# VHH binders against q9y6x5, part 468

Target 1, 379 residues: q9y6x5
Amino acid sequence: LPPKLLLVSFDGFRADYLKNYEFPHLQNFIKEGVLVEHVKNVFITKTFPNHYSIVTGLYEESHGIVANSMYDAVTKKHFSDSNDKDPFWWNEAVPIWVTNQLQENRSSAAAMWPGTDVPIHDTISSYFMNYNSSVSFEERLNNITMWLNNSNPPVTFATLYWEEPDASGHKYGPEDKENMSRVLKKIDDLIGDLVQRLKMLGLWENLNVIITSDHGMTQCSQDRLINLDSCIDHSYYTLIDLSPVAAILPKINRTEVYNKLKNCSPHMNVYLKEDIPNRFYYQHNDRIQPIILVADEGWTIVLNESSQKLGDHGYDNSLPSMHPFLAAHGPAFHKGYKHSTINIVDIYPMMCHILGLKPHPNNGTFGHTKCLLVDQWCI
Below, E stands for the ipSAE of ESMFold2; O stands for the ipSAE of OpenDDE; V2 stands for 0.75 times the mean of E and O plus 0.25 times the DockQ between their complexes.

## First folded at step 23 (VHH)

Design lb12 (framework vhh_8dlx_2; at its last look DockQ between E and O 0.94; V2 from the best seeds 0.78)
Fold by OpenDDE, look of step 23:
Structure lb12 (fold): chain B 379 residues (1-379), chain A 125 residues (1-125)
Amino acid sequence: as target 1 above (379 residues)
Amino acid sequence: EVQLVESGGGVVQPGRSLRLSCAASGFTFDDYTMHWVRQAPGKGLEWIGNIYETGTKFYNPSLKSLVTISRDDSTNTLYLQMNSLRAEDTAIYYCARGETVWLRSGEYQIEFDYWGKGTLVTVSS
């Protein structure tokens, strides 16, 4: 039987939560599997881009989901959370669930993973749920496990997405020990439910399960705001994305807009598109706007001095606060092995290997995950 | 039944202070974010600010210097302290229960599920 893989994402699960809070269920999961303590995600460290990087192995400039809010100047199209269904945005890459179906004539399943309810390259997940934040984890889990267990052709790849602890991280800030403890306990309980469900269905021993996240969360403050209105008139630009990485579309001369913004705050770097640091791999896409503003960790770019965020993400991907973790369990993985760090794009070639898929060209390095896998030599 | 009852409104002279109260009943008050919203004559609704169940406060930047929101969970009461009142502060002031709904994008929306009937504040010389 072909290997099966379930990819689970808890949005905004900061890596060091594992060190600062108790996760009895997740720790048991890790004990019987593997842990990567830090996963360096892609810039910008946002939900849609990083989730797509996980399943494509590509930097954002390559897969074309460069932000949660995007604008294409040629087509005049907009991308947002409420407007994410146009294949135009997703078709610059081939996600693994499409590969899984097209290469092996297998089935894929998805519970609200970004992009899974969109036909990409005229292919949509064999089974999927339309995104609805009101749907419980239990219902999502039930659907996923049903599909994994009873589908023909068999589902060999499945994704499961959950919105926490991201939402709570935004609300409370990651440094709120009291509230985040409560939130993270719930997350651990959900992991317990996941494991229990898999055991009950007889899937646990044969299913490969990856639990990861797209990004972390940094503490924000109402005292750490960068008000763009103090630096430039709104009539001079269109805001495509705001914080902590603002995407600026000038309505006047780009240089003039840049000059108005370049000294706006000591806690914000302003880049012309061509001057974006190479380490971000965030330049070679037309969907990246002519000017980007990158706030320092914990600073929030605002209009009209207004923000209700006490936590945020999207910052420099080298910041530990932006990093998620990866845990895995199943026949493909060792037991009781811990690894320090990988790149988020490394997950894709690993998953392809596990599933026996030929990976599309990607930015991941399979060698970075070899030590996690029982069938590989770890040097 | 969820009820929100505003009080403390009336006629006040410019420059004066006023404290509004909102008495909540019919729900676990300390579990909810509470808001103040006002509507001036002929104008739309204007969000004043909120206070989380945790006590964290957020304000409309245009009003931040003039208002203070607080809550007493022991009495299920929300307060709005207004200082240095102006004629333009004349409005019906509403207490509302609501929550911040966070999207995957990191954007948020404030959703209200219950409103009080409001209390009229008239600032006039």
Scores: ipSAE 0.880, ipTM 0.946, lowest interface PAE 0.6, mean pLDDT 96
Fold by ESMFold2, look of step 23:
Structure lb12 (fold): chain B 379 residues (1-379), chain A 125 residues (1-125)
Amino acid sequence: as target 1 above (379 residues)
Amino acid sequence: EVQLVESGGGVVQPGRSLRLSCAASGFTFDDYTMHWVRQAPGKGLEWIGNIYETGTKFYNPSLKSLVTISRDDSTNTLYLQMNSLRAEDTAIYYCARGETVWLRSGEYQIEFDYWGKGTLVTVSS
């Protein structure tokens, strides 16, 4: 029987939530599988880019989903949460579900992972749900498990996406212990439901399951705002994305716009595209705008000083607060093994190995994940 | 049936303070974000601010020095304290129930589902 893999993301699950909150169901999952305590994600530490990095093994500059909001000057196209279905945006890479379902006698299923409701290279996930945030976790899980059990050709790769704890992290901030405890308990209950559903359907022992996330969350404050309108007139630029990494398309001379912004706040770094630090791997794509502004951790870039965010992400990917975790269970994985760190781009070649797929060229390193796998010699 | 009833409006002199109340019924008040919005004569709606169920407050930056929002969950009542009133503060003041909808992108939108009838505040000599 071909190996099967379910990839699950709980959006915005900061790695240290595991140590600071109680997760009886997730801890049981980890006890019988593996844990990677920190996953170093890609810059910018936002939802669409990092979910696509997981499934392509590529840095954002290489897969072309460089932010949650994008603009292409040649085609005049806009990308946003509400306008994300044009294949134009996604076609700079080949995600694992496309590669998987092109194999003989295999198909892919998806419950709302970013990009899975888009025909990428004229290929859409074999079974999928259109994105709709009002659909319950239970319904997403029921569809995924039905497809895993009842499809011909069989579903060998499936994805499942859930919006929490990201939404609550934005609303309350990660330091709100009372509200985050309540939210995280609900997530742990969902993980318990997932495991129990898989056991009830006879899938648990032979399905590989990865539970991970795209990024963490840092505390914000109404006292830590950077007001762009105090530094530059709105008529001098087009704003493509705002916070915590602003994407600025100058309407006047680029150097003039840069000079107006460079001393706007000591809590914000201003980069010309060619000056973006090499460690970000965030320069070589036309969708990256000529000027970016990078706020310090916990600072919010605003227009006219208005923001309701008490938590945010998108900051420098070296920050521990931006890092998710990865846990996994199944026949491919050791039991009771704890690993300190991998890069988020390493998940793709590991998944390709588990599924017996030839990976496309990518930025991941298979050796970083070998210690998680029973068929590999741990160095 | 969800009901929001504003009170405390009236005629006040410039420079004075005024406290508006909004009595809420027909829902679990302490689970919801509550808002104040105003409409001056001949103008569009102007958001004043909100208060989360947690007590955390957010204000329109142009008004933040002039107003304070509070809530009393034991009496299901929302309050707006206004200070140093000016003629341009003459408006109908509404309380509203609405949730901040957090998008997958991390941005947010405010979706109002219930409004009060409003209470008129006239700032005049």
Scores: ipSAE 0.588, ipTM 0.838, lowest interface PAE 1.8, mean pLDDT 93
ESMFold2 (binder alone), look of step 23: mean pLDDT 79; pTM 0.779

Design lb13 (framework vhh_8dlx_2; at its last look DockQ between E and O 0.83; V2 from the best seeds 0.76)
Fold by ESMFold2, look of step 23:
Structure lb13 (fold): chain B 379 residues (1-379), chain A 125 residues (1-125)
Amino acid sequence: as target 1 above (379 residues)
Amino acid sequence: EVQLVESGGGVVQPGRSLRLSCAASGFTFDDYTMHWVRQAPGKGLEWIGNIYETGNKFYNPSLKSLVTISRDDSTNTLYLQMNSLRAEDTAIYYCARGETVWLRSGEYQIEFDYWGKGTLVTVSS
């Protein structure tokens, strides 16, 4: 029986939602498997960068997906949610589904994980869905389970992405218990459906399943806005990304732009690229702009406009509000074990071990996750 | 059939206050975000603000000190209170229903699906 792994992401699932809300289906999944209570993700704490860090084991500066909005000055290429298909952006790393399907007698499947509909190093996931937010969780799950059960060569690695609770977290904010309770109950029902479907198809006993997320969510407010237009004329720079980490490409002398921004707000740190703190591992890539602005938790950078967000993410990755969780179940994992924390880049070497793949050079540490695994000495 | 009917417009002197109403029917009003938008003569649309189904309010910063949006879910009515009116506030005022579409990147777009016919406010001395 070949080792098989399904990697599932629920976008924006903050780790402490597990303590503050009821998840009967997810808690049953955890009870029969393992839990990592906090996963320290990578800076910036945004969707595309962190999903790619999970599957490459690399910091953002090393895999090249450094934000959800990017600009390359030489080629004049832009990257965004609606313009993410150019392999140029993704080719600085090799994601696990590429490595997996290049092995003999193996293929990979994907239901909308960021990058899986792109031919990275001229290789696209063996089975995949083009991204379309209108496609239901049930249809994504049906395709994944069909491919896991009926493919030749067999699918040994599969991914599944879902947009909630991120969208609702942005709308309501994590402190809105009434609305977030309703949203999170629906997520738990989807997890119940996932487990039930895998059991009915005979996959549950021999499939390893990881349920995780890319980041958390913090509360925002219309009383906590930083208006860039009040301190610098927009003609002095090109704005590549806005909030909560702004990416600034100066049109005039860089030091002059820096000086105009450094006193703009006490709730924002302004960094020249070479002065970005080393603990961010966010400096050594040409896609990182010459000046970045990092808002304090719960503050929103705007251009003399309102913001509709009551929740946001992207802040300093040391903040507990930015951290997701990881749960896992399957033959590779212990039963009923809880672990306090890992780094998000540690997930990649663990997955490579489970699948019997040789990992590419990466920033993860296998030893951080070996206590989760039945075949490892935990000391 | 979704219907949005604005009322309360008219001619007012500068410095006066005015309250506009929007009567909603044909949908579950309590479940939707509602917006006010205006169009001055010969100009484009200007978003005034909105109010979520939760009661949370967001305003155009240029108008924030001059307007208040409220809703009464028991009567399916949206309100716009305008104070200290100026000649530049002369416009057709529209009630709109709009969906906020959240992208996987965490950004959003507002897509208006239903509009009222508008009510004219003329501020002149």
Scores: ipSAE 0.612, ipTM 0.853, lowest interface PAE 1.7, mean pLDDT 94
Fold by OpenDDE, look of step 23:
Formats: sequence, structure tokens, C-alpha cells
Structure lb13 (fold): chain B 379 residues (1-379), chain A 125 residues (1-125)
Amino acid sequence: as target 1 above (379 residues)
Amino acid sequence: EVQLVESGGGVVQPGRSLRLSCAASGFTFDDYTMHWVRQAPGKGLEWIGNIYETGNKFYNPSLKSLVTISRDDSTNTLYLQMNSLRAEDTAIYYCARGETVWLRSGEYQIEFDYWGKGTLVTVSS
């Protein structure tokens, strides 16, 4: 029987939550599997880009989902949370569920993972749920497990996405111990439900399960705002994305716009596209705007001095607060093994290996995950 | 039945202060984010601010210096303290129950599910 893999994402699960809060169910999951304590995600550290990086193994400049909000100057198209269905945005890469179906003629399933409800390269997940935040975790889990158990051809790859603790992180801020403790307990309970469901269905011993996240969360404050309106007139630019990495499309001379912004705040770096630091791997895509603004950790870029965010993400991907974790369990993984760090793009070649797929060219390094796998030599 | 009843409105002179109250009933008050919104004559609705169930407060930047929102969960009451009132502050003031809905993008929208009937505040010399 072909190997099966379930990829689960809890949005905005900061890695150090594992150290600061109790996760009985997740810890049990980890005890029987593996843990990567820190996953260095891609810049920018946002939901759509990082979820696509997980399933493509590519930096954002390569897979083309460079932000949660994008603009293409040639086609005049916009990408946003409410407008994410155009294959145009996704077709610069091949996600693993497409590969799974095309290379092996197998089925894939998805519960609201970004991009899974869009035909990419004229291929859509064999089974999928249209994104709806109102759908319970239980319903998503039930569908995924049903498909994993009863599909023909068999579902060999499945994704499951959940919006927490990201939403709560935004609302409360990650430093709100009381509220975040409650939220994270619920997450742990959901993990318990997942494990229980898999056991009940007889899937637990044979299914590989990865639990991870796309990014962390940093504490914001109403006292740490960068008001762009104080630096430049709105008529001089179009805002494509706002905080903490603003994407600026100048309406006047780019240099003039840059000069107006470059000293806007000591807590914000302003880059011309060609001057974006190489370490971000965030330059070589036409969807990256001519000027980007990168706020320091915990600072929020605002218009009209308004923000209700007490937590945010999207900052420098080297910041520990931006890093998620990865836990895994199943036949492919060791038991009771912990690893310190991998790159988020490393997940893709690992998943391909587990599924017996030939990976597309990617930025991941399979060697970084070898120690997690029972069939590999760990050096 | 969810009910929100504003009180404390009336005629006041410029420069004076006024405190509005909103009495909530029919739901677990301390679980909800509460808002103040106003509508001046001939104008659209203007969001004033809110207070989360956690006690966190957020304001319209244009009004932040002039208003303070608070809540008393023991009495299920929302308050709006307004200082240095101006003629332009003449409006019907509404309390509303709502929540901040967070999107995957990190953007948010405020959704209201219940409104009071409002209380009229007239600032005139």
C-alpha cells in the first residue's frame, strides 16, 4: 500500500508556545513521534506565502505567492483573502497535492489549506472543501478522515487547516497568558480529537501525520505604530499590502516616493526592490512591488493611526517569534526524537520522499530532515 | 432577548462633558466586545470605539482624545465618557454588540449583531 500523509496546520502557532504552555495531547503525539522545535519560515512570514512554501518547497519569490495581498501590474489583477481563486496566482509553482495526483495517479484531499480549492495547472485536489471559516474543526477532520479511509483511488496525501491560534493571537496578543492559555488548550484538545479519530478509524498506525504551522506571532501595541500618512501623501502611492511589510506602488517617481519614506520611522526599513536583502529571497518576482517597508518586530504600519491588532506576524523570518514548530508521527518517523531547527522549505522534499514522489525543483534540503526519518541515515 | 438600552443623552453646552450608559441584558455581557457608534444629522455612521471582553480598548483616532470607553461587567453596563463636547458631536449615539473577525490575511472587520435604539446628544450654546 502506498504511504499516506496528513499535513495539518494550526495557523500562527508560535514555536515557543510549546515551552510556555501545557499540551498534553500534543506532547503525547510528540513522544510517539518527532519534534522540530523551530521552523524557520519564509519571508514575508504570512499565511498564504508560507503555506504555499510548505507544499512547494519554494521561497516566495519562486512560487509567486509573495503576500496575502498582491497586485500584478501587467494584468491589473489583485490577490487577497477574498479573492484567491484565480489560478493565475498559483500557477508559478506546483504544489505537492497536484504532484501526488499527476505523478502517481493517486488522490489528494484538502480541508481548507490555502490554494487547495483552486485548479492549479488545471488540476484540483480530488477532494476538497471550499474555504469557510465557520466550518468546525470536527467537520473538517471528519471529511479528511473519511476521504483517507474510503476513497478510490486512495487518498495518499491530505491537508487540514485551522485558523487558530492565529486569530486569537491577533486579538489578544501572544503575551496575554490568560487568554492565550485558554486558546492553546483548545488547540491541544483538537489535537486530541484528531488522534482519537485516527485511532478509532484504524488509521493511526499507518498514517503519517505532520502537525505544523506557517508562522508565529509577536506582541504589538497601540503605542508602537508607524503612521505612513505622516510621511507621505496617499495620492503619491498605491498601497498593495500594509503591515508589517508594506508593499508600495508609486504613483509618482519611485525615487521621490522612496525619499519620502526612507526616514519615516526609526522602526522601519525601507527598501527599493533591488535593495531587498538577499537573505529574504524576496526579490525576483514581478509581484513584489517597487518599494517595500519592513517594520521592526512589534511595530505596526498603519494608515490614519488605527489598528486593533495586539499581535501580528509577517516580520523578519529570522525572528524567533515568527517561527512555528513541526511535529510528526507515523511509520516514516522515529519515535521520541527531537530536532532543533529546519527551514520551512525543507518540509516539501521530506513529504515527497515519504510519499514516493519525485520532487519538483525546490529550495528545500532533504538532508535537513533525514534524522526524522526511519529509513534514512542520520549523520 | 438581547437588549441594549442607551441613556444619558440630552442637551449640553459646548465644552461640557457627558457620560452615556448602555444597559445590556439577555446575554452574557462579559463575553462580548461592545462598541459605540454615532450618527450625526445628515451624516453616515461613525465608529467611536470599542472595548473587548478582555478590557482592551480601541478608538477612532479622530475621537480618541475626547472619549473614554469603559464597562462594568457586574452591572452589564457599557459607558462612553465624552469631554469637551463640540457642536459637531451632536448625534444619536448607539451602543452595539459586535466582534472583530480576523481573516487569514491578518486583516479584520468589525461585525455588529445587536444595536441599541440610540440616545440623542445635542451640543448647543
Scores: ipSAE 0.876, ipTM 0.945, lowest interface PAE 0.6, mean pLDDT 96
ESMFold2 (binder alone), look of step 23: mean pLDDT 80; pTM 0.786

Design lb14 (framework vhh_8dlx_2; at its last look DockQ between E and O 0.89; V2 from the best seeds 0.75)
Fold by ESMFold2, look of step 23:
Structure lb14 (fold): chain B 379 residues (1-379), chain A 125 residues (1-125)
Amino acid sequence: as target 1 above (379 residues)
Amino acid sequence: EVQLVESGGGVVQPGRSLRLSCAASGFTFDDYTMHWVRQAPGKGLEWIGNIYETGSKFYNPSLKSLVTISRDDSTNTLYLQMNSLRAEDTAIYYCARGETVWLRSGEYQIPFDYWGKGTLVTVSS
């Protein structure tokens, strides 16, 4: 019988929360499985791009979901949280659930992972929930476990997405020990519920489970605002995305717009597309705009308005504050093993291996994850 | 039943200070973000600022130097302190409740779910 995998994301779960807060249920999960202490994610460190990088193994420039807000100049299409269902945006890559369910006698299930309610390459997840943030974790979990147990052809790959601790991280900031402790305790309780539900249904011993996240969170402040309106008039550009990486489409000569912005703030780097640092792997897609502005950690780009955020993400992917963790348990994984770091794009080829799928061309390195797996020679 | 009752409005001379109050009832005040909003005669609504249950404060940049928001959770009361009042500060001042809704994108919305009936402040020589 084919191996099964459940991929779980708790949005905005910063890696060092594991060291700074108590997680009895997650620590028990880790004790009987594996932990990767830091996962280096992709630039920009935002929700849609990084969730798609996990399931495609590709940098953003290669999979085409380059930000949470996008504009395509050829088709004149716009992408946003409220306008994310056009397959056009997602079709530059093949996510693992599509590859999985196109195999004989396999299907895929999804509880709100970004993109799973979209027919990518004319293929939508075999079982899925339309995105709705009001649906409880318990209901998402109940649907996923029902599909894992009862489907024909069997569900062999399933995803589960949860919005916390990201939402609370934005509200309170990661340095608010009191409020984040309460939030993270609730997250740990949900992990306990997950494990208990899987045990009660007889799934726990034979299901591989990955618990990970897309990015971390850094502290923001009303004292660290970059007011873009003080440097350039709105009439000179179209704003495609704002903070902490602004995407600027000039309406006038590009060099003139660049010159107005380059000295706007010492806490912001301004890049022409061709000058974006190579280490970002963020240049070779038409959806990446001609000018991007990259705020320093903890700084917020605004349009002469306040920002309600005390925490944010999207910054340089070299920052430890932007990095999530990965934990995993199941028959494919060692017990009690800790690994220091992998790249987020490495998760895809590992998952393909676990499921017996041929990976599409990707940016991940299978060798980086071999030591997590019982069937591999660890170097 | 959620109730928000503003008080402290009236006629004041320019340059004076005024403190508005909002008495809250029918919900756990300690758990909610509270806002002040105003509407000048013949104008649209203008957000003044808010205060989280934690005490963190956010202001409309155009008003930031003129106002201070505070809360007293022991009396379920929201306050707006206004200083150096000007004729253009003449408005109906509303207390409102609304939690910020955080989207997957990292964007946010502030839907107000309950409003007071307002208190009129008239700044006149």
Scores: ipSAE 0.559, ipTM 0.830, lowest interface PAE 1.9, mean pLDDT 93
Fold by OpenDDE, look of step 23:
Structure lb14 (fold): chain B 379 residues (1-379), chain A 125 residues (1-125)
Amino acid sequence: as target 1 above (379 residues)
Amino acid sequence: EVQLVESGGGVVQPGRSLRLSCAASGFTFDDYTMHWVRQAPGKGLEWIGNIYETGSKFYNPSLKSLVTISRDDSTNTLYLQMNSLRAEDTAIYYCARGETVWLRSGEYQIPFDYWGKGTLVTVSS
């Protein structure tokens, strides 16, 4: 039987939540599988970019989803949550579900993973749900497991996405122990439901399951705001993305705009596109705007000094608060093994290996995940 | 049936203070974020501020120094304290129920699903 893989993302699940809160179901999942304690995600540490990095193995500059909000100066197109269906934005890379469907007698399924409801390279997931935040986890899970169990050709790769604990992280802040405990308990219960459902359907022993996330969450405060209006007039630029990494499209001379912003705040770095640090791998794409502003951890870039966020993400990808975790279970994985860290782009070649797919060129390193896999040597 | 009933409005002189109340019924009040919104004559709606079920408060920056929002979950009541009232504060004041909706992008929206009938505040000498 061909290997099967279910990739699950709980948006905004910060890695150290595992240390600071109780997860009896997830811990049981980990005991029977593997854990990577920290996953270094890609810059910027936002939802669409990092989810696409997971399934492509590419840095954002390479796969072209460089933010949750984008602008293409040539076509004058915009990308956003409400406008994410144009293949134009996704076609700079080939996600794993497309690769999977190029194989004979294979299908893919998706429950609201970013990009899965869009035809990419003229290929859309064999089974998918249009994104709708109102759809329960249970319904998503039911559809995914039905497709995994009853499809022809068989579904060999599936994705499942859930919006928590990200939304709550934004609302409460990650340091709100009382409220986040409640939220994270619900997440753990959902993991319990997932495992129970798989067992009931007889999928648990044969299905490889990865539970991960795209980014973490850092604590914000109304006392840590950077007001751009204090530094530059709106008439001088177009704002493409705001916080914590602002994308600036100058309407006047770029140098003038830069000079107005460079000393705006001691808690914000201002980069011309060509001066963006190499370690971000965030330069070689036309969708990256001429100037970017990067706020320090916990600082929020605002217009008119307004924000309701008590938590946020998108900051420097070297910050531990931005890092998610990865747990996995199934015949491809060891039992009771823990690993310290991998890069988020490393997940793609691992998944390709598990599924027996030839990976597209990517930035991942298969060697980083060898110790997780039973069929590999681990030094 | 969900009901929101504002009270406390009236005619006041400039410089005075006023406290508005919103009585909530028909739902679990302490589970919801509550908002104050106003509409001046001939103008659009203006968001004043909100208070989370957790007690966190957020305000319109232009009004932050002049208003305080609070809630009493034991009596299902929302309050708006306004100080140093000006003529431009003349408006119908509404309380509204609405949870912040967080999008995948990290942006948020504030859809209001229920409104009160409003209470008129007139500031005049």
Scores: ipSAE 0.840, ipTM 0.928, lowest interface PAE 0.6, mean pLDDT 96
ESMFold2 (binder alone), look of step 23: mean pLDDT 78; pTM 0.779

